# VH-VL binders against Cytochrome c oxidase assembly factor 8 (COA8): the designs that were tried, part 11

Target 1, 167 residues: Cytochrome c oxidase assembly factor 8 (COA8), of Homo sapiens (Human) (q96il0)
Amino acid sequence: APERGAERRDTAPSGVSRFCPPRKSCHDWIGPPDKYSNLRPVHFYIPENESPLEQKLRKLRQETQEWNQQFWANQNLTFSKEKEEFIHSRLKTKGLGLRTESGQKATLNAEEMADFYKEFLSKNFQKHMYYNRDWYKRNFAITFFMGKVALERIWNKLKQKQKKRSN

## First folded at step 1 (VH-VL)

Design c27 (from c23 with heavy chain G99S L100I E101Y Y102D Y103T S105Y; framework fv_cofetuzumab)
Fold by ESMFold2-Fast, scan of step 1:
Structure c27 (fold): chain C 167 residues (1-167), chain A 120 residues (1-120), chain B 111 residues (1-111)
Amino acid sequence: as target 1 above (167 residues)
Amino acid sequence: QVQLVQSGPEVKKPGASVKVSCKASGYTFTEYAVHWVRQAPGKRLEWIGVINPYSGYTYNNQDFKGRVTMTRDTSASTAYMELSRLRSEDTAVYYCARSIYDTGYYFDYWGQGTSVTVSS
Amino acid sequence: EIVLTQSPATLSLSPGERATLSCRASQSVDYEGDSYMHWYQQKPGQAPRLLIYDASNRATGIPARFSGSGSGTDFTLTISSLEPEDFAVYYCQQRSDWPYTFGGGTKLEIK
């Protein structure tokens, strides 16, 4: 069989080509975690007979993924930089060196780091609130388009059944 | 026919900025990612970063320490890469290349390259 | 970052001979059954040209004499019977992790 050994999008629209390279491009794939965002990217499969509605859904999902990747990569970078600046500042205020006698980075105790975490969370509260709001907006839009695509697929399936009955 | 056409050669002083353009034709500009890659004389290829022309999202190789800015103009089907605070080590041929962002991430078409020379 | 090591640095062969080029990754470039390794050809004064993607898939327009194999950390580009136009520099590239990285290249030259 042509599809043997290859996974397929079971909900693909009727009329979609069944030719599929082994494993790689006939369905969505999840990649390794991004080094900076720590999120796994999704590689979306593009059907040969992709409808305009399916294309809009795919592009929206791709854009949302890129938005998430950018947000978390930037957030993680900001956290790391501000954490190091905080530690450096506190060690200098105490008159301590930046390295231990073994050459390792000097660190602050848990109570001191708690101050940083509180301040970081407070400072970024509004940013995280806007992220959550935008995530909900994007998720709603994706769900709406998924519903439209599902309805289109049902309609196409019904058309095929009616064609068979007419014959 | 798919083509990526880059701007002409640049000669810059250390500390200056350079902006290289990459004009796409023969395909829907917003459906393919644009990558930037450089090659110093006699050296290996080095990946600089990627821009998705649809969303404007970028990811830059952190080796450039915030010196790289990638942008695009969808109406002109043109991508841009700006490198600031130039050093002599930035002397290279700079390429743009196209990839299917959502699948494969391989560079199927390349620009002809833009020579950037940084000298005092 | 993932370091790619190509060997040999230079390979001297005659037209009609078989060429085998190696690329070794510092860590696995496999993910869920796929190998995220590509091969490019570069001629002097020209941009690179895609030959093989995802370890073993030949790019559009690439002659059947070019083939790729391997998985994990060890990959091979094979040219079954060299043509005069095949003498060029060959680079491997991984897309398993950011930043994307390239090997040092193998220069294929006429003996």
Scores: ipSAE 0.000, ipTM 0.457, lowest interface PAE 18.4, mean pLDDT 80

Design c28 (framework fv_cofetuzumab)
Fold by ESMFold2-Fast, scan of step 1:
Structure c28 (fold): chain C 167 residues (1-167), chain A 121 residues (1-121), chain B 111 residues (1-111)
Amino acid sequence: as target 1 above (167 residues)
Amino acid sequence: QVQLVQSGPEVKKPGASVKVSCKASGYTFTEYAVHWVRQAPGKRLEWIGVINPYSGYTYNNQDFKGRVTMTRDTSASTAYMELSRLRSEDTAVYYCAAGYPEFYSSYFDYWGQGTSVTVSS
Amino acid sequence: EIVLTQSPATLSLSPGERATLSCRASQSVDYEGDSYMHWYQQKPGQAPRLLIYDASNRATGIPARFSGSGSGTDFTLTISSLEPEDFAVYYCQQRSDWPYTFGGGTKLEIK
């Protein structure tokens, strides 16, 4: 079995789950939700005759997926850690231990947790706004390149028709 | 390579304060708890407390009766433990240690080299 | 606080022999199927070194001759065939509740 210390000390810790797409596919493959980001990864199909423009579009979509996966994995990890900290801080303030009489982890009720959710959302407001801005910018770029690829395919069809007329 | 490097030895008079530093490298400083543990000569290890480097949240062992203050500097990846109103029984080697897997429930897989603190008249 | 009692206080053995070290907790350190008990080795003038975590998991780089077992309140560290470098003090530690506590230690010495 893998050593726990080695897992913890990963230099580039991505919270992304590993998945295995079908070995041969003529389509993009969608995987199960990542454990940390809760987003489904897409494994992009690479055509044998991929144009430079099609490659650029694919790479942009892959980069956007990686960015999105990292953002939500980090956000969910931060939420989990801060929630745990908040719960323990409140339990200590009340003079309560970390474990209940039954030996389970002590928890707070929904009313008490409302303060945490409010603080977390307020604290992360600017971060989420920057995420939304970048999300729109990336989707605009993807849409723009999709348009270019569509024009390239139309052009190629026209070139093929001209060649057919000659033959 | 994970490493925790502590400040050098200290000799103090009863009633004084001592501040020990612990500089972390080889991992993301804010991702793991920093614990403080001491060991008097020939005695068992004794847990002093923990700091969450991400938030600055601390929990101190009540045996120290509010004499312990833990802080951190995230830009320097350094944690500090200050013990005030020193007594001769505080003579010990003080260790910092990185906690895993949880901030609030940890075993210690990486330790500093230790800082000797001697309290004598 | 959870009190950890280690026995024996001193264990005198020769290289090649099997060592069995005990740690008993004043209350259960189990939580949801896991046992929050850990073992450390300490040599004179050195910081402790993690050997076993969560009762039975060997830490990174720790030789296969070290093994841990137990649950609830009774835990054992076993060294199947002692090597010269294994003569040291061994401590157990619990992470089940605050404050974290350590046992009094077992000194493993050469006979």
Scores: ipSAE 0.000, ipTM 0.509, lowest interface PAE 14.3, mean pLDDT 82

Design c29 (framework fv_cofetuzumab)
Fold by ESMFold2-Fast, scan of step 1:
Structure c29 (fold): chain C 167 residues (1-167), chain A 121 residues (1-121), chain B 111 residues (1-111)
Amino acid sequence: as target 1 above (167 residues)
Amino acid sequence: QVQLVQSGPEVKKPGASVKVSCKASGYTFTEYAVHWVRQAPGKRLEWIGVINPYSGYTYNNQDFKGRVTMTRDTSASTAYMELSRLRSEDTAVYYCARTLDYGSYFYFDYWGQGTSVTVSS
Amino acid sequence: EIVLTQSPATLSLSPGERATLSCRASQSVDYEGDSYMHWYQQKPGQAPRLLIYDASNRATGIPARFSGSGSGTDFTLTISSLEPEDFAVYYCQQRSDWPYTFGGGTKLEIK
């Protein structure tokens, strides 16, 4: 899985109501990292007079963010789950308990963990390749629609100036 | 011991949606990925997509993009596949199948019995 | 996507004979020394049954007469001595790339 800041993150869950920007903000806002994906969610500003094209762009960006968060949350959870399963399996094979005498979680040495990392990377190679392809496709689509929105805004400003000049 | 039991046959009109269920038993539901595969009469098997029951993450074959939704209910150990905007070409037997999706266990070791979906006017 | 081509489409043999079924991939299904090709058997009205995984490993409960071989793009399923119950349709499936894909099938029929 890619590094996205400190792995520990807090236990507090992310939610839309928790990532509300200041009410008078005219810009997108970036929240704290999500516990599972370790990505910072973006709250998108909704203009008072949002056009259908602007709404389509915003929804595309929101859907892309949700897709991206889901992908990395799943990868991080899968990594953690499989790591724990691997450790537990190896400890059982050795006839060892899951916890030490002091109640701490038992662990494996670096050479044993190397087997897990090699397997995890090999297993997820194709998935990561498709993630990168979809990521580029989504960003291309977003850039394209951003261009359309920019042209619409320019056109609307020109139309407004023409109306004022027709007096 | 391991069983995947699917819902009964469906007859739908073009444009409708169908939702097929797959109830798992005999193993820990969240430990195995659930895949969906269909087979039209006399044709090859076609992979639809996969859901990780632990995370809810899905990955779908692009041929079904925008029409297929996979979900699961961990308390009921049941996976669901919903296919919308049905066409006559969607007439097929739909199967669920599991993979361990860990180590080298990326093969369909157990399959559901299949759900016949017929789309006709 | 990786296209799998199975040949022959139909193979007519008698019980006791050796069956050799081929599956060819449009690109290599090998990665780091392993070949990610599986074989399934399907009888009419039934779900497919796993026979061979990762080119050459026999699945649990599958008789020793079934064996798989091959690497890269060319794979073979061999049944050393056909039993009456072996007359079915056989499909290869790759797990090397998304989406997972299946071959067109080879129908084993009694002569």
Scores: ipSAE 0.000, ipTM 0.452, lowest interface PAE 19.5, mean pLDDT 79
Fold by OpenDDE, second read of step 2:
Structure c29 (fold): chain C 167 residues (1-167), chain A 121 residues (1-121), chain B 111 residues (1-111)
Amino acid sequence: as target 1 above (167 residues)
Amino acid sequence: QVQLVQSGPEVKKPGASVKVSCKASGYTFTEYAVHWVRQAPGKRLEWIGVINPYSGYTYNNQDFKGRVTMTRDTSASTAYMELSRLRSEDTAVYYCARTLDYGSYFYFDYWGQGTSVTVSS
Amino acid sequence: EIVLTQSPATLSLSPGERATLSCRASQSVDYEGDSYMHWYQQKPGQAPRLLIYDASNRATGIPARFSGSGSGTDFTLTISSLEPEDFAVYYCQQRSDWPYTFGGGTKLEIK
């Protein structure tokens, strides 16, 4: 029987780290921080006898992780962009170049940067509120399914014990 | 004088990979981001991605679906762009360019001379 | 992505004439009073050269005959009096959002 080469579905790397756990992993793996989001990705273990509820939980966790990774990747990019733009704007307003006479990168002082942070937080306040809301909703759903899976596992263990006692 | 010198022309088969180099001179390599832009014949410029030579941070255009890998050698003041799983549509002149800031959000002030990459069967 | 539409695609003029090139963005490229639109000149077989940055600032070494204007979604590159060396392709580029995008270009050709 030709060993069907597991087509490494090169899942188009969504912004998720190319971290690949060892093939023999029997548990979830936590990868290094993603270069975009700075979040550590989790590679979810897939049991051989995964129940529909377990599959649903895993998918929900995966989707939530992807959502979270995407959010923070975009947020970090936006932050970096706006920070740079702020610096550029302020330097321009001050009549300063982007480089010092020595060729070093021109920087703003801590007070000026504090203004940037305040403005950035103010500007992104609603976005962060929506993120927090959605984060809680997703985690609530995950927790709910975790509970269901736990109950299913208990029930299955009890059924197996009963069958062993009847034989 | 600021100069970006790219590697020579490449001819590749479909499915292969190409790695283009961009050697910087005349400035501090780690103080400027290096972008990659390509231009297919008779087409508009397409932004590929950016690398911060100092941190090694990279951000790529998602349209490339993870086929792009950007790296740098700070000791050699050289940036590299690798494009994998080449297709005929990847036939283009590839440019490196720098921006003024680590954040890579400014304009492209200096460009490499371009590297022609041809993907043919 | 922000789509940049340049018009006209081709502009045929004579030396000494005024050239006006348009670039329209699918969404605003403005931030805090600045417009993150740039203009590049590209000659055949060469890399692009920066002309204008942030809508209206001339890059170093760019002749005074080149000027940029506009805000929001509509931008214009003007060449007040064309020189023979100005016949090239001109591209607008935005840095307001990822990915960076370029216009389709305007070919300025000699009439």
Scores: ipSAE 0.000, ipTM 0.537, lowest interface PAE 13.2, mean pLDDT 85

Design c3 (framework fv_cofetuzumab)
Fold by ESMFold2-Fast, scan of step 1:
Structure c3 (fold): chain C 167 residues (1-167), chain A 120 residues (1-120), chain B 111 residues (1-111)
Amino acid sequence: as target 1 above (167 residues)
Amino acid sequence: QVQLVQSGPEVKKPGASVKVSCKASGYTFTDYAVHWVRQAPGKRLEWIGVINAGDDNTYNNQDFKGRVTMTRDTSASTAYMELSRLRSEDTAVYYCARDLFYGTSYFDYWGQGTSVTVSS
Amino acid sequence: EIVLTQSPATLSLSPGERATLSCRASQSVDSYGSSYMHWYQQKPGQAPRLLIYDASNRATGIPARFSGSGSGTDFTLTISSLEPEDFAVYYCQQYSDWPLTFGGGTKLEIK
């Protein structure tokens, strides 16, 4: 599936909280892509009255982000290294230099590169399978805790509303 | 020699469905993915979606949500794209294009295109 | 989605001149140590033809006068000395994120 291994984005909440000072961040912030992983980091807003359950969810999301960042940074390095090694090996086999007449890096045609991609995907199939498995596990846990936090907030809202109505 | 051959032109009424075929030859069909791209007259290319010929997994552009269905027939080495509830805005040339498994490459071979005209 | 902006929309030149076409992405298309930016040439009534893949690699059968450069968000297609057959529409395309997107195209026309 092409969606397998696709980046999943966490979008910052829209709008501005009228209860927060203008200079104080009241929302999650999405940063620029990381140089190595090419994933956008999320900087999580921590409310002053964060519940233990909310803290657990936030830490799980932060840990998942760190895991994801490290996985893709390592994959990018491995892919780049093996791609260069493959290209150099094939060019050497053909008796060709590493640079073209124009001074650019010498490259292989689409057919030869297809061989590399097939080999890379085959070699990394288990690693990507475990990544997808762990990615689904982590997102399932996050969704579960998000549900718990939502229920906690509803319960607290109902308790407060009942108190106000009873004077 | 790698070749993708598409079905002939179609003229449809608004609300109808169209099914375009793309027959592959010259390579192992199930080792590659097939993408669908369209181009309305005088407009840019627009990506519709992709099907993995090996495992039938699809991913579609959300702009076509609920209207596009992609299938393939491994015995005929043919991919299909069906677009339903046609509107005049769907008038375009529809292309299929080959991509390596996982969508980790580029469109190295294209079909010749299928003209679809939607008019009352 | 990643938005690709091509400039200029139309470029009028004579054979023998150098053409420089720009493609700018709304966010980085770099991943796996590669820039997932490709260039296609399209002539009237024909399917697009792959020219450059992964920013700078020339596709099979493409003349040496075509070259690509760039990384991150800024990419360039250069034709060092235009031949009559090169007057066509050129599209950039990103394969970094879903949905896949194409630029608006640059029409290269004879002066």
Scores: ipSAE 0.000, ipTM 0.470, lowest interface PAE 16.5, mean pLDDT 80

Design c30 (framework fv_cofetuzumab)
Fold by ESMFold2-Fast, scan of step 1:
Structure c30 (fold): chain C 167 residues (1-167), chain A 121 residues (1-121), chain B 111 residues (1-111)
Amino acid sequence: as target 1 above (167 residues)
Amino acid sequence: QVQLVQSGPEVKKPGASVKVSCKASGYTFTEYAVHWVRQAPGKRLEWIGVINPYSGYTYNNQDFKGRVTMTRDTSASTAYMELSRLRSEDTAVYYCARYEGSPLYYTMDYWGQGTSVTVSS
Amino acid sequence: EIVLTQSPATLSLSPGERATLSCRASQSVDYEGDSYMHWYQQKPGQAPRLLIYDASNRATGIPARFSGSGSGTDFTLTISSLEPEDFAVYYCQQRSDWPYTFGGGTKLEIK
């Protein structure tokens, strides 16, 4: 083979150009924040000799990332929509127009916006509670599989030593 | 919707090279390995190798070492498999595949439709 | 490399009958309690379709009549009651070690 089995040879250089990943191709890469979720995606390195167990761990991490990205993208969209609706409702209640004389959007003060945040959190309490529960379950599963992968690597080293002794 | 779409059929002369493409859509291309498999008429499936789309690192089955080059274009979400010094025995349908699995969900594979490569004088 | 031997090469049965297909590996495909043996169905002119993954788990959309069993070196694919659309070629594949390898296939044909 031109290259041996999967090798994480290098530590990525620090201070990488803004047009390049901060990690070399043999390591996972962390990207810029997503426009919708505001979360940083991880691009996982896929070794050419990735074991089935390593693949299961990676896919669990990828699926957890996808789930997390989608949850926060939807939550941010809902937040923005409800925020605009709240501002509109409050301005209408005051008998005020939605725009200033200069054509800019009218805004509420920080104390009135605090009312919106409290209402939003209260309304979404159950949803956020289920999110946190699932987040912890997913991280527990990831940690468990990380442990299994670590044991696999130890076992492979032991098997290699035994094989060399017998042959 | 995950989809892999391959290039059209090729007819080549012995000693020539062929380059098959596999365009991915419906997922983040760099996060999943792309495997190449071929099948000669009436024969079994034969695994050619795999490419990491993020890094470009490849592992090629020893049966093809020295003749197979796998590459990818991340901006086009496309993987390529080039086979050089073609022989008549390289006549086969070539497939690209993405193996999907999850410890939390059902497993499903995604395969391209196949590219027929015929090597004849 | 791990060599996979499938038997029989050809199996002639009628709809409604039970089919039992075997795959034997030259060395164990087990690791950490899992068996990395997979089963595919292929019809003429089509790409292979995953039926069973990790020896016994049914892939998405695969009917309950398909089941897999086995561990180590000996694996079986069972179709409990054949439907007309089940007459195809079946391949086992191991993903335990590089290079990945396929069996020679079992052709399931109608009597």
Scores: ipSAE 0.000, ipTM 0.452, lowest interface PAE 19.0, mean pLDDT 79

Design c31 (framework fv_cofetuzumab)
Fold by ESMFold2-Fast, scan of step 1:
Structure c31 (fold): chain C 167 residues (1-167), chain A 122 residues (1-122), chain B 111 residues (1-111)
Amino acid sequence: as target 1 above (167 residues)
Amino acid sequence: QVQLVQSGPEVKKPGASVKVSCKASGYTFTEYAVHWVRQAPGKRLEWIGVINPYSGYTYNNQDFKGRVTMTRDTSASTAYMELSRLRSEDTAVYYCATGFDYSYTHYAMDYWGQGTSVTVSS
Amino acid sequence: EIVLTQSPATLSLSPGERATLSCRASQSVDYEGDSYMHWYQQKPGQAPRLLIYDASNRATGIPARFSGSGSGTDFTLTISSLEPEDFAVYYCQQRSDWPYTFGGGTKLEIK
């Protein structure tokens, strides 16, 4: 394992070079936005005496984050690719080159781009609907397990109190 | 193209340790869980546990009583499963598996390694 | 742990016949309207192949003759008309609770 002093030298979460939360943190850590998904990852705190139920809850939260990051990384890639194809197609139809006289990428005005956005949203309606459905399912599951963890903690406290009384 | 490639077959004596590797390619290694499953000759599949390669978090089936250690190397896109204090009952084919969907994951094992045969005999 | 019981252990049929394979869980594997049961096919010397996930959804590339149904504790895998390549061992697997568990398998063999 690395020394504690080395852990303290980690770059701040918003920093460019490193994202490495300290192991002694009692709270979750939030990292910088992912290049592809544009979402900030959360690194979850792991208690030393974590119960199997607490592990299940944390796994569910981590897996939900990974699912969410993958969805938006793929969505952003698809959007970027289809946007580029749309611009290329429209510029070709107008008889225009793909680059301006200054060498910059040629672009379409807001009115022309509105056609692309309408087409993209229409084409991806079902995909986004399934995403929202699953997002709500996952958050419901997380809330349910948070409740179970809370009940386990209450039970353990009551059990300890009863044991002390029997002594 | 998603591919999981496992290390070659091992023959071990009782009490030894074995470390099986699983090299992932064709997807972002840190985005999907890696499961470990074994199958003894003529027996059912048995789930050993799972590692989240993003966080390093592992959950191991308690039947192995602390004998299993799962790790990963993100730079090499490789997951490892080490089983210590080997017994003849540990003779099995060991598989790594992962699964993904571009929209969401159902935690089903869509993609499997070819398997690593581990034989434990005196 | 959740115990999965598959029946029959062996099913002997001919190509073109309908196969019905059962999997029973010791506890409900349902969670908020979804059933966390998967089906895999395994041929000798090969890794398992995912057929059905979350009770009734066909995995990518799986032929339409394969279908899954059920909820709670009772699940069924159906092959509407057997092809020669379908003779294999079939396993159910639950993801509702840790540890994840597999059934004992149903061997589908040629009559």
Scores: ipSAE 0.000, ipTM 0.462, lowest interface PAE 18.4, mean pLDDT 80

Design c32 (framework fv_cofetuzumab)
Fold by ESMFold2-Fast, scan of step 1:
Structure c32 (fold): chain C 167 residues (1-167), chain A 119 residues (1-119), chain B 111 residues (1-111)
Amino acid sequence: as target 1 above (167 residues)
Amino acid sequence: QVQLVQSGPEVKKPGASVKVSCKASGYTFTEYAVHWVRQAPGKRLEWIGVINPYSGYTYNNQDFKGRVTMTRDTSASTAYMELSRLRSEDTAVYYCAREYQTLFGYDYWGQGTSVTVSS
Amino acid sequence: EIVLTQSPATLSLSPGERATLSCRASQSVDYEGDSYMHWYQQKPGQAPRLLIYDASNRATGIPARFSGSGSGTDFTLTISSLEPEDFAVYYCQQRSDWPYTFGGGTKLEIK
């Protein structure tokens, strides 16, 4: 059993991707969780004859995934860093060390931590609003392009049937 | 106020499927992961899997291999867990619970959905 | 998977006494100085309630008498002076590795 958590162990030694094996069903597949965002990336299937419209949809989905992972990785790191700084600052103000006599991390009570959470959420309120705005825009764009791709596929099937009947 | 409200109890025959819903309110649905956990009568809690409501990405416990599907509807702020090919051993209370990006543990839970599998 | 073993299975105490509950992991749940262990309280017919996250941090609204400690594979939940409402089942949970796992629980019962 690995000494570290699953989220961090799925990166292969020497940087070799664990996405190496071929997929059986020619569809999208889910990778291991990212170390920082804790979100699982999707490996998108690329058809040999991908249309320009299908390519635009795939790139939009990939860009949205990268944006989402970057946002949550940064948010998680910022939260963890500021939480530790807050705890350290409060313990220093009280004349306390960072570790208890048993070697554990010294902690603050629930009321003191509630102050941190209120400040963190308040500080990040605008950031989360912009995130939600962009998330909404991206989902709309993805849905729109999915509709366009579906119409293209229907049209191509109809053209193939008409060409077949004309012979 | 934050609430997770689950669908009502289900009685199913072996081999059937069940779909449990979890409707979130009082917070931004897409900012918190939704976990699914079950508890058979008198047994420990068992983790089923997680969904990121923003992206739709999921990870399911391999003990449920090929039987669990997790989805969400962001417009309705609702998460779903479907378990297929039900067995008597799937008889349990099924819970949804939220977690801020897998950082702080499950601070709010649904009330639970009783699923009974019997012939 | 990481196996969590809780002891004792049942702990019989009186109000006012100190309760000490143990959770041992089959492998370390630590990463970069943080311990990914949570504690929950469950009463009959109810959903679990988060008490402690990441080994030692008290969740919002949880009384000061609850504290968590430990690192690596050995973790402890302590209730400094039991109140009548504290008699329940307590579960530890690790989030260090997939799948997330729970301990078998410790039932805290009144003498």
Scores: ipSAE 0.000, ipTM 0.462, lowest interface PAE 17.1, mean pLDDT 80

